# VH-VL binders against Protein LST7 (LST7): the designs that were tried, part 39

Target 1, 242 residues: Protein LST7 (LST7), of Saccharomyces cerevisiae (p53237)
Amino acid sequence: MSSTVISLAHFCDKHGPRIISVTQSAEKGTLGEELLVPDYPTESYCESCLLQFPEESTRSMRCFIEDVPFITTQYSSIRYQLLNSIIKRAFSEETMIYDNMPFIFFDDLRGLNLVIGFKLYDENARGNERRYCFILTVDSRSHDDSMKMLSEHWNFIIGGFDKMIAYIKNIHKSEFLGKNKTVENNLETLNNNAFIGSYLRANKSKFGRNLVSLTDDKFLFVRIHKWNSFLLHTVMNENKLP
Short names: E, the ipSAE of ESMFold2; O, the ipSAE of OpenDDE; V2, 0.75 times the mean of E and O plus 0.25 times the DockQ between their complexes.

## First folded at step 16 (VH-VL; framework fv_anetumab)

Design k3 (from j4 with heavy chain Y32F; at its last look DockQ between E and O 0.66; V2 from the best seeds 0.74)
Fold by OpenDDE, look of step 16:
Structure k3 (fold): chain C 242 residues (1-242), chain A 119 residues (1-119), chain B 111 residues (1-111)
Amino acid sequence: as target 1 above (242 residues)
Amino acid sequence: QVELVQSGAEVKKPGESLKISCKGSGYRFTDFWIGWVRQAPGKGLEWMGIIYPGDSDTRYSPSFQGQVTISADKSISTAYLQWSSLKASDTAMYYCARQPYEFGHFDPWGQGTLVTVSS
Amino acid sequence: DIALTQPASVSGSPGQSITISCTGTSSDVGTYNYVSWYQQHPGKAPKLMIYEVSKRPSGVSNRFSGSKSGNTASLTISGLQAEDEADYYCSSYTDSDTLVVFGGGTKLTVL
């Protein structure tokens, strides 16, 4: 099992920091069945927290790259506690910014984590914004090895996340402008500004929205899965960490 | 203005049941958690549990699991804390407070409900 | 019982600056910036003074500030005033089944 994982997380208006998706790799030559999660009632999840695939019954996605299985699920059955801890920490960090500037943290328990945050404007969200982050986790106690790997693949990793985020932002913008033409000039500002105290001040009716809904891309999580799989595969092939 | 108003003081005997209430106003009641906090006389604050009125999702402190029941009626923007059988040790001030997310801070607080259980 | 550690009491004179500490573990204060501070006057409900370590709610005096180092969060009150005399409680998210934990409270006396 790969020590490197990519997660998509968001700050849920109800739950706080929550994982939306986890992409993991299994051992070469296997099907990676151990990475699949049992069926779970989706009714317990709020709309904004849901991993949604085009097929409504699909709860996970798998692909193979050079006989290595990559699986994306709502959560990691194996690393559930760890990843949740990572996500909670990530969103609590002061250095968490949402302009594609990455920040890194490391500890013996959580390994090395690269975090890139981004925001999407949404009038149906508290504070009129949805907060997200991609996290690359290297679950290794070797800081030096992890940092070396990250350093060697820095441009590739950052570039990959930037492209994903840019895509999400672009399609969201298109969707948003299609519905709200008058707000075109403020969209970028709204996406980049932190509204201090606005989170508690919003008294209007708000509800959860899935990224698929926000972007009007029913294949969004499929794309993310593919991107993450490719990214993981590339990084893993060049620098395998225990 | 966001406000939580709790029910009045209660004087009960051991073994009796009790249900106290917390009514929210000035905000959408279903979009925020309500937490309950106990404060025994002269003691500190104790987290009891929380409820999300929108779907009645509930979390309890292990210390209070099975000891109390937290519920909500979103139609009247009210959360409840109830006991099936009170003990003398349940004598305390009970506060409800709003939370923005599952483990978020509390703001605002209700005025508190004093529960006295004595023989 | 899981609790954060606070000094039982602190005191200061008007105009002085005082600090109240809140010490947890790596499972709460040490890892996460979900620390809050509450002020409670006698016979009154607690009031949020600081949230997420250092953020101040609207209406709270800028004399109140929060910080964290290691497993210890701190509430600093500058320009101490008589009305600041109260009990102060810290709280934090925890990785345990107890989602939120409170400190034991600190009695602040203004001399």
Scores: ipSAE 0.832, ipTM 0.904, lowest interface PAE 0.7, mean pLDDT 89
Fold by ESMFold2, look of step 16:
Structure k3 (fold): chain C 242 residues (1-242), chain A 119 residues (1-119), chain B 111 residues (1-111)
Amino acid sequence: as target 1 above (242 residues)
Amino acid sequence: QVELVQSGAEVKKPGESLKISCKGSGYRFTDFWIGWVRQAPGKGLEWMGIIYPGDSDTRYSPSFQGQVTISADKSISTAYLQWSSLKASDTAMYYCARQPYEFGHFDPWGQGTLVTVSS
Amino acid sequence: DIALTQPASVSGSPGQSITISCTGTSSDVGTYNYVSWYQQHPGKAPKLMIYEVSKRPSGVSNRFSGSKSGNTASLTISGLQAEDEADYYCSSYTDSDTLVVFGGGTKLTVL
C-alpha cells in the first residue's frame, strides 16, 4: 500500500505526455530526503511542463502528516521511467476523453492506475485547450491487492480528485472571465469594434503556459501538494498494510 | 496549406560535406518538431532524429547519433540535415516531416531529397 | 533494438477487403496506442493514413481503418481499388531512445 503515488500530468504541445508533479510518501520518522534529490535527466525550460512554487528557485515541496513525510517534485528519482511510461499509456487510452469520468488500466509492469482527465480553455494552446490528468498509481505486482485497495477507496479518491479539478476549473474560469471583462472594457469604442476583436485574435501567439498563469494563483502547486498529501495519507492511514 | 519543401537532389563523392534543407510554410514553424527519415534504395523507412526549431532541442536515433547533424534556423522556417564526410552508404532518399510532439505521427512530409554518393 | 514486423507483401482483388499486420512487443504496440500507418506510392513521399491506432486524418477515405489487438496493430482497406497499390508502413512509439520505429513495409498488389 505504501507503493501508492499521485501524479499530475498534461499533454504538452512540445513534448507530448509529461508529468508536472508527483506526490510520494517516505518512511515514517525519516525526512524523505532521497525523494527530494534529483537523480534524473535535467530538462530544458518548458513553461507549461514546469512545477512552479512561489519562491523562484524552489523545485520541490515537503510536508509532514503524523510524522510521515510527503514530497512533491517534478520527477520521481526512484520511479522516473515507470511514471513516464504510465502517463504515455494513459494519454493514449481511448477512454481518456477529458470529461472527468475516471478510468482504470492495469498491467504487470505499470501496476494499477486510476486516471481522471480534464481540460482548460486556452487560446495560446493548440486546439485552444490544455489537457491534464490526475493519476493514482498503485505500484504493486499483486493485482488482487491493488484492486482490493482501489475498491475500498474508490469514492474517496475520485471525490478528492474531482474536488481539486473543480477548484482548478473554477479559478481558471474566474481568471478567464476577469481578463475578458477587462479586454471588453478596454475595447469598448464608438466604431471599429469588429476590427479590434479580429486584430487581437489574429495576433495571438501559441506558447506554453503554466497552470499558475492559467489560474492566476501563485500558490496553486502548494495547494495541490497539500491536497494530494492529504489524499495519500488518508488512504495509507485506512490501510495498515505496507 | 501546410507544406514542407526540400532542397534539390545532390550528387557527391565520398568524403565531401553536404547540407540539405527543409522549409516549412502555412503553419507556425516553431510550434512543431521536424523529423528526418531515411529511405535507402529499395528499402524501408528509418527514423533519424528530430529538432524543435523553437529552442533547437534535438534528439537522434542511436543508429544515427554522431553520423549527421540536425539543425534549424527559425528566422527562415528552415530545418537542415548535414554530413561532415559522406560515405557511399549514405546514398538514399531523405525526407523531412512534421511531428506534433516528440514521438508524434508524421504529417505532412516533404517531397524528399535524393542524395547520391559515388565516385 | 526493436523492430515492427510486417508481411513483405499482400495481394487482393478489386472490391475485397485486405488487412496488413504490424507486430511489436509490450515495449511498443502492446502497451501504447501511438501507432501510425503510411501509404507510399512509387517515387512519392509517404502519406499519413491512420494515427493513434484508429484515427483518420481529414481527407483520408473511410475505406481505411485501423485496429489493435495484443501486440499486433492492423490496417484494413475495404473496397480495394487499383489506386491502393502501394507500400504501407506502420510506426510506433517505443520505450527506447529511438522514440519512433517503423515496420519493414508491406507491398500491396491489386490484382
Scores: ipSAE 0.708, ipTM 0.864, lowest interface PAE 1.2, mean pLDDT 85
ESMFold2 (binder alone), look of step 16: mean pLDDT 93; pTM 0.947

Design k4 (from j5 with heavy chain T30R; at its last look DockQ between E and O 0.63; V2 from the best seeds 0.64)
Fold by ESMFold2, look of step 16:
Parts: structure tokens; C-alpha cells; sequence
Structure k4 (fold): chain C 242 residues (1-242), chain A 119 residues (1-119), chain B 111 residues (1-111)
């Protein structure tokens, strides 16, 4: 129902830009069931592109804030083509340099979009980094109205995205240090040659890797869902803005 | 060096089948798309489709869907383009090229395979 | 097929700068920065010169540069040399089932 959505996307080594999750709201007082995607095939998706909840059969997450349902799914059946176009544009913008500076773009077809990109280190990715962004999309053809809404919530939205990005980076750094200690300990137990141990660690296979794996946090997407739902609810409901 | 080497030129008659090959070396073949590009005599470049050898995920340009088959054998680092029944209009140079993602740039290119179809 | 529009030919003298245009639409060049440029000498395969509008792969001379304005991407060759005489093609991502489209090509003649 709302014209505002939040997406998490990445630049997949195989696919290029792909949406990982989108958070949308439904009409107050409904269950939002039209936005749920309970069963869909995942065999054709690479691991890095998947939205993964703790229960393997779960494909959608729903919460309610003041009787408004907020739903997070891999795909939006209503906005699929729009959001795919938006992320392909966003990752191609010259200002997408992953320096934690937000940028915006607008056109009649894609609406107003606020983008913040970030990177995570991963030896299994090309260039040893995986590239992500959060995008707030105002799906409206009125540039002035969209800009006014964004201006009124600018610091709140950017601050909210910055906090989630910092959280993800911090738990990723903690998981990275823990996993590397475990791998290095096993290699050094089998082989006391520092060159051989370093060689095996540096010679990582390249493959897609899920954000849950990168953070070792099975609840990561539940946290993202709840945070994005909070951000959307606040933006949609001005009297809730702190 | 990263290299794509294609099979040699072919002279065929209409109705015959054909399978041409593209072998990659010097990089992890299974982790990059292989695209096929047609260049008719005296004409420009036309994208035909792509395959990801790691899982055989295959996409076709609409103008070529159903007219050719793209396949790969990652165990020998080779991609294939094949026709079940050639037409005279299939006369062209066919290139394979590596793409970093499903719509990325083309680098490197194979040397090309000239296919001539005539009675 | 959807195609990008390039001039059929362009010419220049050694030492000059020349620019080759590639005009698309809001479904491709106008919206996205997934433009690449290829050089093709007679009888040879194309060679990547520019990717993602303005990026130059290693081993390509800095005399080649790329840019975009509106629906038009441009390849600029400075300090023109005889070896630059070739056909040049642009390509772009497009919002279609085709995914990637090429321009018609431009023959560069060095006088």
C-alpha cells in the first residue's frame, strides 16, 4: 500500500546486481498476506543472492507495528521489475564508491531512491570483497513530494542505515577473525611451515556466500527485517519520528 | 594467459547439424559466463546468449531462442554452440567471449569460428 | 533487436583527437552505466577498450577514454595513430530480454 520500500541488494559475482530482500508495508488492519511469498524454488539461485531465515521453509517474514503489517521477502510480486531496474542503476552510478556517503537519484520511471553502499571482506569473492547497498525507494512520480518527504526524514534514514551497516560490519569482522583463527590453528597443527599455511589460506576457492554465513548469525535477516520495518513505520507515520 | 580458443572453420550444407567449441584456459573457467556473439559477413556484432559453466545456467537472446543450443562441459573447460539444422542465413563468424557477470563486458574474445552454409 | 546508434564512419589525422558516439535510450545508455567499447581490426576478434563507461582495462593505452552524457556515450581517442584504424563497437545493458545490445559499429579511418 505504501509508496515507500527498503531494499537490500548486492553485486553478485555471477549475476551482477540482485535484490536480497525487500521490506514493504500493507494496509493497516490487514494481515498483509498478499505480500507473503511462502513457497518458491531456490535451486536456481546462488547462495549469495538468497534471503535466509532461521527456519529453512520460511520465505517471508512479517511483523506488525501499530496494526500495520510489514513484510520482508526475496521478491516483490508487485514491484519486481521496478526494483530490479533500480538496483541495476544504483550499482552503476559513479557515486557508488562504498564510502558510506549516501546518494540519491530520481526519474519518472524509478522514483526517488536513497542509496548507501558498503563492502564486506571475503576471500571467496572476486577482489576479496562483496558489495552491498541499502536503498530506500519512494515509488512516486512527484519529485517535489518525494524530495520533501526525504528531506524531512534525511538524518533519520541515513542514521538508521548507518547503524545497520555498522552492526553488519562489526559482527562480520568478529566472525572473520574467529573463522580465520580456527582455520589457521587447524593448518598449523597439520603443517608448521608458515609458507604452506599462508599459501593454503590465500588459495581460497571462489563461490557465492550468504550474509548469514559471512556474519555467522542465523538471525541476521530477522534483525534486518525488524530494523527496516521500524524505519519504514517511522517515515510513514510522521508523529512517530523522534 | 587468459585465453579462449575456438574450433576451426566449418563449411556445411543447409539441414546439416554442427557443434562448435570454445576452450578456456588461464582462469577458473566455471566461475565466469561464456557469451556467444554472431557477426554476419560485412555486418556488426549480435549477442546470442550466455552460459555459466559452473551450473549450466543458460540465457538466450529472444532472436536466437530455439534456433541454437548453448552448452558447456566444465570438466574440460569448454563451451559449445550447436545447430540441429543449419540454414544459409547461419553463415557468419561466431565468437565466444568471457563475461564477468550476466550482462558484463566481453574480455577476452575467442579468435572466432567461420561457419559457411551453402548448397 | 534493439540497437545502439553509432555513426557509420569517422576520420582524423595522426595526432588529432576524435570522438565516436553511441546513442541509446532511457532503457539503456540513458539510465545505466554498463557501456563498453570494442576495437576490431580487419580479420581479427574484437578487443575490449573501455568498460563501465569510462574504465580502462590494463594494457589499453590511456589515449582511449570514455564518457557519457544523457543517452549518448562517447569514446575519445587522443593522439591518433595509424594503428587505431579499425571498427569500433559500443555495447550496453538494456531493459529487455536481450540483456546486452551492440551498436552498429563505426569505421575509423586515419588519414
Amino acid sequence: as target 1 above (242 residues)
Amino acid sequence: QVELVQSGAEVKKPGESLKISCKGSGYPFRDYWIGWVRQAPGKGLEWMGIIYPGDSDTRYSPSFQGQVTISADKSISTAYLQWSSLKASDTAMYYCARQPYEFGWFDPWGQGTLVTVSS
Amino acid sequence: DIALTQPASVSGSPGQSITISCTGTSSDVGTYNYVSWYQQHPGKAPKLMIYEVSKRPSGVSNRFSGSKSGNTASLTISGLQAEDEADYYCSSYTDSDTLVVFGGGTKLTVL
Scores: ipSAE 0.756, ipTM 0.881, lowest interface PAE 0.9, mean pLDDT 86
Fold by OpenDDE, look of step 16:
Structure k4 (fold): chain C 242 residues (1-242), chain A 119 residues (1-119), chain B 111 residues (1-111)
Amino acid sequence: as target 1 above (242 residues)
Amino acid sequence: QVELVQSGAEVKKPGESLKISCKGSGYPFRDYWIGWVRQAPGKGLEWMGIIYPGDSDTRYSPSFQGQVTISADKSISTAYLQWSSLKASDTAMYYCARQPYEFGWFDPWGQGTLVTVSS
Amino acid sequence: DIALTQPASVSGSPGQSITISCTGTSSDVGTYNYVSWYQQHPGKAPKLMIYEVSKRPSGVSNRFSGSKSGNTASLTISGLQAEDEADYYCSSYTDSDTLVVFGGGTKLTVL
């Protein structure tokens, strides 16, 4: 099993930091079935937290790159607690910037984590914004090796995330502007660190919205899966970390 | 103004059932968690559990799991804490408080409900 | 019982600065910036003074400040006033089955 994982997480108005998707790699020549998650009651998830594929019954996505299986699921069956801990820490960091500025943290338990945050405007969310982040996790106790890998592939990794985020932002903007032309100015404000306190104190009725809904792209998570898989594959092939 | 108002003080005997209430106002009640906190006389604060009124999602502290029931009626912006059978050790001040997310801070707090259980 | 460790009592004179510590573990205070501080006067409900380690709610005096180092969060009260005499509780998110935990409380006496 690959020590490197890519997660998409968001700050849910109800639940706080939650994982939306996890992309993992399995061993070459296998089907990666161990990475599939059992059936879970999706009814317990709020709309914002759900991983949604075009086919409603689909709970996971799998693809193969050079005989290596890559699987995206709502959560990692193997690294569930670890990743949850990671995302909670990620969103607790005051230094999180939602302008595609990466930040890194490392510890012996959680490994090396690269986080890139972004925001999407949504009038139905607290503070009129949805907060997200991509997280590259290197589940290794070797800080030096992990950092070396990141350093060697920095531009590629960052570029990849930037492209994904840009795509999401662009399609969201298009969807949003198509519905309401007056909100152009509000999108620019999302680049600024909003006071989390003001965000959480908003006294308006809000409800959850999925990224698919926000972007009007029913294939969004398929795209993310493909991008993540490609990114992982590239990084893994060049630097096999134990 | 955001406010939580709790039901009045209760005097009960061991074995009796009890349900106390916490009514929220000034904010969308269904969109915020309500937590319950116990404070025994002269003791500190103890987290009991939380409920999300919007869908009645409930989390309990392990220490209170099975000991109490937390519920909510979002139609009247009210959360409840109830016992099926009170013990003398349940004597305490009970606070409800608003919580922005499942592990967030509490603000504001209700005024508290004093529950006295004595034979 | 999972609890954060606070000093039982602290004291100071008017105008002084005092600090109350809240020590947890890497499963709570040490890892997450979800520490809150509450002030409780006798016979009153707790009041939020600090959230997310160092943020102040509206209406809370700037004399109150919060910080964290390692597994220890700290509440500092500058320019101590008589009205500050109260019990203070810290809280934190935990990655255990207990989502939120409180400290044992600190009695602050203004001399």
Scores: ipSAE 0.523, ipTM 0.817, lowest interface PAE 1.1, mean pLDDT 87
ESMFold2 (binder alone), look of step 16: mean pLDDT 92; pTM 0.942

Design k5 (from j5 with light chain S54K; at its last read DockQ between E and O 0.72; V2 from the best seeds 0.82)
Fold by ESMFold2, last read:
Structure k5 (fold): chain C 242 residues (1-242), chain A 119 residues (1-119), chain B 111 residues (1-111)
Amino acid sequence: as target 1 above (242 residues)
Amino acid sequence: QVELVQSGAEVKKPGESLKISCKGSGYPFTDYWIGWVRQAPGKGLEWMGIIYPGDSDTRYSPSFQGQVTISADKSISTAYLQWSSLKASDTAMYYCARQPYEFGWFDPWGQGTLVTVSS
Amino acid sequence: DIALTQPASVSGSPGQSITISCTGTSSDVGTYNYVSWYQQHPGKAPKLMIYEVKKRPSGVSNRFSGSKSGNTASLTISGLQAEDEADYYCSSYTDSDTLVVFGGGTKLTVL
């Protein structure tokens, strides 16, 4: 069981900070079954908070890289309270300003956390935007050891998050442009942020949207799973002690 | 203008039931939480719980769970706080307030409903 | 205990600056930046003055500012005026089942 975890979270209009997905590894040579989550009813979940795989009933995704299992789920059964606390802190940090600059924080309980936030336009959200972040967590009490590991992989982790964020933003932008084919809507929306404020008043909508819907990419969370598994595997290889 | 207007003061006896109201206007009522806060005479503020009128999702502070019922009627933009059996210790000012998410700040506040429970 | 600690009273003269403290733990103020401040005049409902540690809602004077260091959040009122005389409460998210807790309140007297 690795001390390193990657989470995707957002600031839900109803709930505040919520985990959308978490990717964890288990011990090499095992199946990682303790990290799988059982099926559960999703009808009561907020649509914007929900992890959605292409097959509607799927709640966990697993892959293996060099005999190490990597699992992505809506929540961590073993780190539930820890990760919920981490995202509540992360979204409250003054440095969460979505300027493409990563930030870090550490404490004895929550370990070392590397955060990079991003926004997507959504007219159905409060303020016409949905706020997200990717977080790499080193669940360790040793600040010095955690900082050494983070420093050794800094460019790799940030580059990896930047690539996934850029992908999400680009496919979301393409979906937005596809839906707004009229010259008037496309040009004014893309080039005039002041007009967005007026548009918000005219479109009082109150439903959440999943990232799959925002990007029109039913495999989005499969891609996130595979990418996060790759990032974790690389970091874990560079961080092995024995 | 965003506004919360509460029902008028109540004078009750121990054992009686009571339901007080909080009507929201000037904002999308179903898109925000309504929280309830108690202030006993000469005392500070206590968070009691919240409701999201859009889907009736309701959360209680442990001190008040089972002691009161929070509900809402979204068709008339109104939230409620009710007791099945009042105690003298329920004498207090009760405020409703809007919260942007489940543990967010309180803004605006209703004017308050004074509940007096005495023999 | 989950409650946030505030001094019972604070006083200052017109034109001075005063600071009201709100001390919690690593389960609330020390970790999270979800601190709010409320002003309550006698017989009136509370009014939001500061949220998320230092953000000021529209319509609140810039004489009111907020800050945090360690486990302690602070509300500072500069250029103290008679109308500032009121009770002040802080609140914060906490890791407990209570979710949101208030401080005990501070009575500000303008001398």
Scores: ipSAE 0.802, ipTM 0.901, lowest interface PAE 0.8, mean pLDDT 86
Fold by OpenDDE, fold request of step 21:
Structure k5 (fold): chain C 242 residues (1-242), chain A 119 residues (1-119), chain B 111 residues (1-111)
Amino acid sequence: as target 1 above (242 residues)
Amino acid sequence: QVELVQSGAEVKKPGESLKISCKGSGYPFTDYWIGWVRQAPGKGLEWMGIIYPGDSDTRYSPSFQGQVTISADKSISTAYLQWSSLKASDTAMYYCARQPYEFGWFDPWGQGTLVTVSS
Amino acid sequence: DIALTQPASVSGSPGQSITISCTGTSSDVGTYNYVSWYQQHPGKAPKLMIYEVKKRPSGVSNRFSGSKSGNTASLTISGLQAEDEADYYCSSYTDSDTLVVFGGGTKLTVL
């Protein structure tokens, strides 16, 4: 099983930092069944936390690249605690900037993590914004090997995440402007506003919204899966970490 | 102004049941967690558990799991802490407090409810 | 039992700066910046003074500041005043089934 995974996480108004999706790879020549998750009722999830595929009954997505299986799920069955810990740490970091600027942290338990954060304006969210991040995790105790891998593929990885984030922001913007024509000139300003001091100011009732709803793209997580799979495959083929 | 107001002091005997309340005002009650914290006389603060009034999602500290029941009525912006059978060791001040997310900070706090259990 | 360690007592004279420490582990304070500080006067409810290690709520004096290094979070009170005499508690998120843990509390005496 590959030691590298990609997660999409958000800061849930209810739960705090939570995983939305995890893309993992299994061994070449296998089906990656161990990465699949059992069926679960989606109604039990907070709306904002929910991974949604176009088919309502679908709980996971799988593809194969050169006989390597890549699987995206709501959570990792085998790295659940690890990834949750990573996400919680990531969102607590002072260096977390939601302008696509990457930051890295490492420890012996959580491995090497590359984090890129971004925000989406939403008046129905606390502080009028939804906070997200993509995280590439190298689950290895070897700092040097992990860093080498990241360094060698830095531009590729960052470029990949930037493209995904840009796509999400663009479709969100389109959706938002379609509904709110009067705010067209201020959306960028709104998205760039600092969280500091505004998070608790709004005493209005808030509602949960997931990324599919925010972007009006029912295939969003399919796209993310494909991008993540491609990124992982490219990075893994060049550097096998112990 | 955001405020939590708790029910008055209680004097009970061992074996009796008790339900105390915490009413929130000045904010959307359904959008924040309510946490319960115990403070025995002359002792520190102990986290008991939390409830999200919006959907009644509840979490308990292992130490209090099965010992108390946390509930909420969002229609009247009130959270509850209850015992089916009180013990002398339950004598303490009980605070409710608002939390922005599941493990967030506590602000504001209720004024506390003193529960005295004695034979 | 997961607990955060605080000194039992700290004292200072008016105008001085004092620091209260809160020591945890890599499962709480050492990893996450979800540390809060509360002030409690006798017979009163706790009051939030600092959240997320160093953030100060509105209405709290700028004499109160928070920091963290390693497994230890610290509350610093500058320009100590008589009204600062109280019990102070730290709290943190933990990886355990107990989501939030409190320190044992520190009694601050203003001499």
Scores: ipSAE 0.897, ipTM 0.953, lowest interface PAE 0.5, mean pLDDT 91
ESMFold2, look of step 16: ipSAE 0.785; ipTM 0.898
ESMFold2 (binder alone), look of step 16: mean pLDDT 93; pTM 0.948
OpenDDE, look of step 16: ipSAE 0.789; ipTM 0.885
ESMFold2, look of step 17: ipSAE 0.800; ipTM 0.900
ESMFold2 (binder alone), look of step 17: mean pLDDT 93; pTM 0.947
OpenDDE, look of step 17: ipSAE 0.826; ipTM 0.907
ESMFold2, look of step 18: ipSAE 0.773; ipTM 0.891
ESMFold2 (binder alone), look of step 18: mean pLDDT 93; pTM 0.947
OpenDDE, look of step 18: ipSAE 0.829; ipTM 0.907
ESMFold2, look of step 19: ipSAE 0.748; ipTM 0.880
ESMFold2 (binder alone), look of step 19: mean pLDDT 93; pTM 0.947
OpenDDE, look of step 19: ipSAE 0.780; ipTM 0.881
ESMFold2, look of step 20: ipSAE 0.756; ipTM 0.879
ESMFold2 (binder alone), look of step 20: mean pLDDT 93; pTM 0.948
OpenDDE, look of step 20: ipSAE 0.794; ipTM 0.885
ESMFold2, fold request of step 21: ipSAE 0.759, 0.770, 0.800; ipTM 0.883, 0.886, 0.900
ESMFold2 (binder alone), fold request of step 21: mean pLDDT 92, 93, 92; pTM 0.943, 0.945, 0.944
OpenDDE, fold request of step 21: ipSAE 0.896, 0.891; ipTM 0.952, 0.951
ESMFold2, last read: ipSAE 0.772, 0.798; ipTM 0.886, 0.898
ESMFold2 (binder alone), last read: mean pLDDT 93, 93, 92; pTM 0.945, 0.944, 0.943
OpenDDE, last read: ipSAE 0.895, 0.897, 0.892; ipTM 0.952, 0.952, 0.951

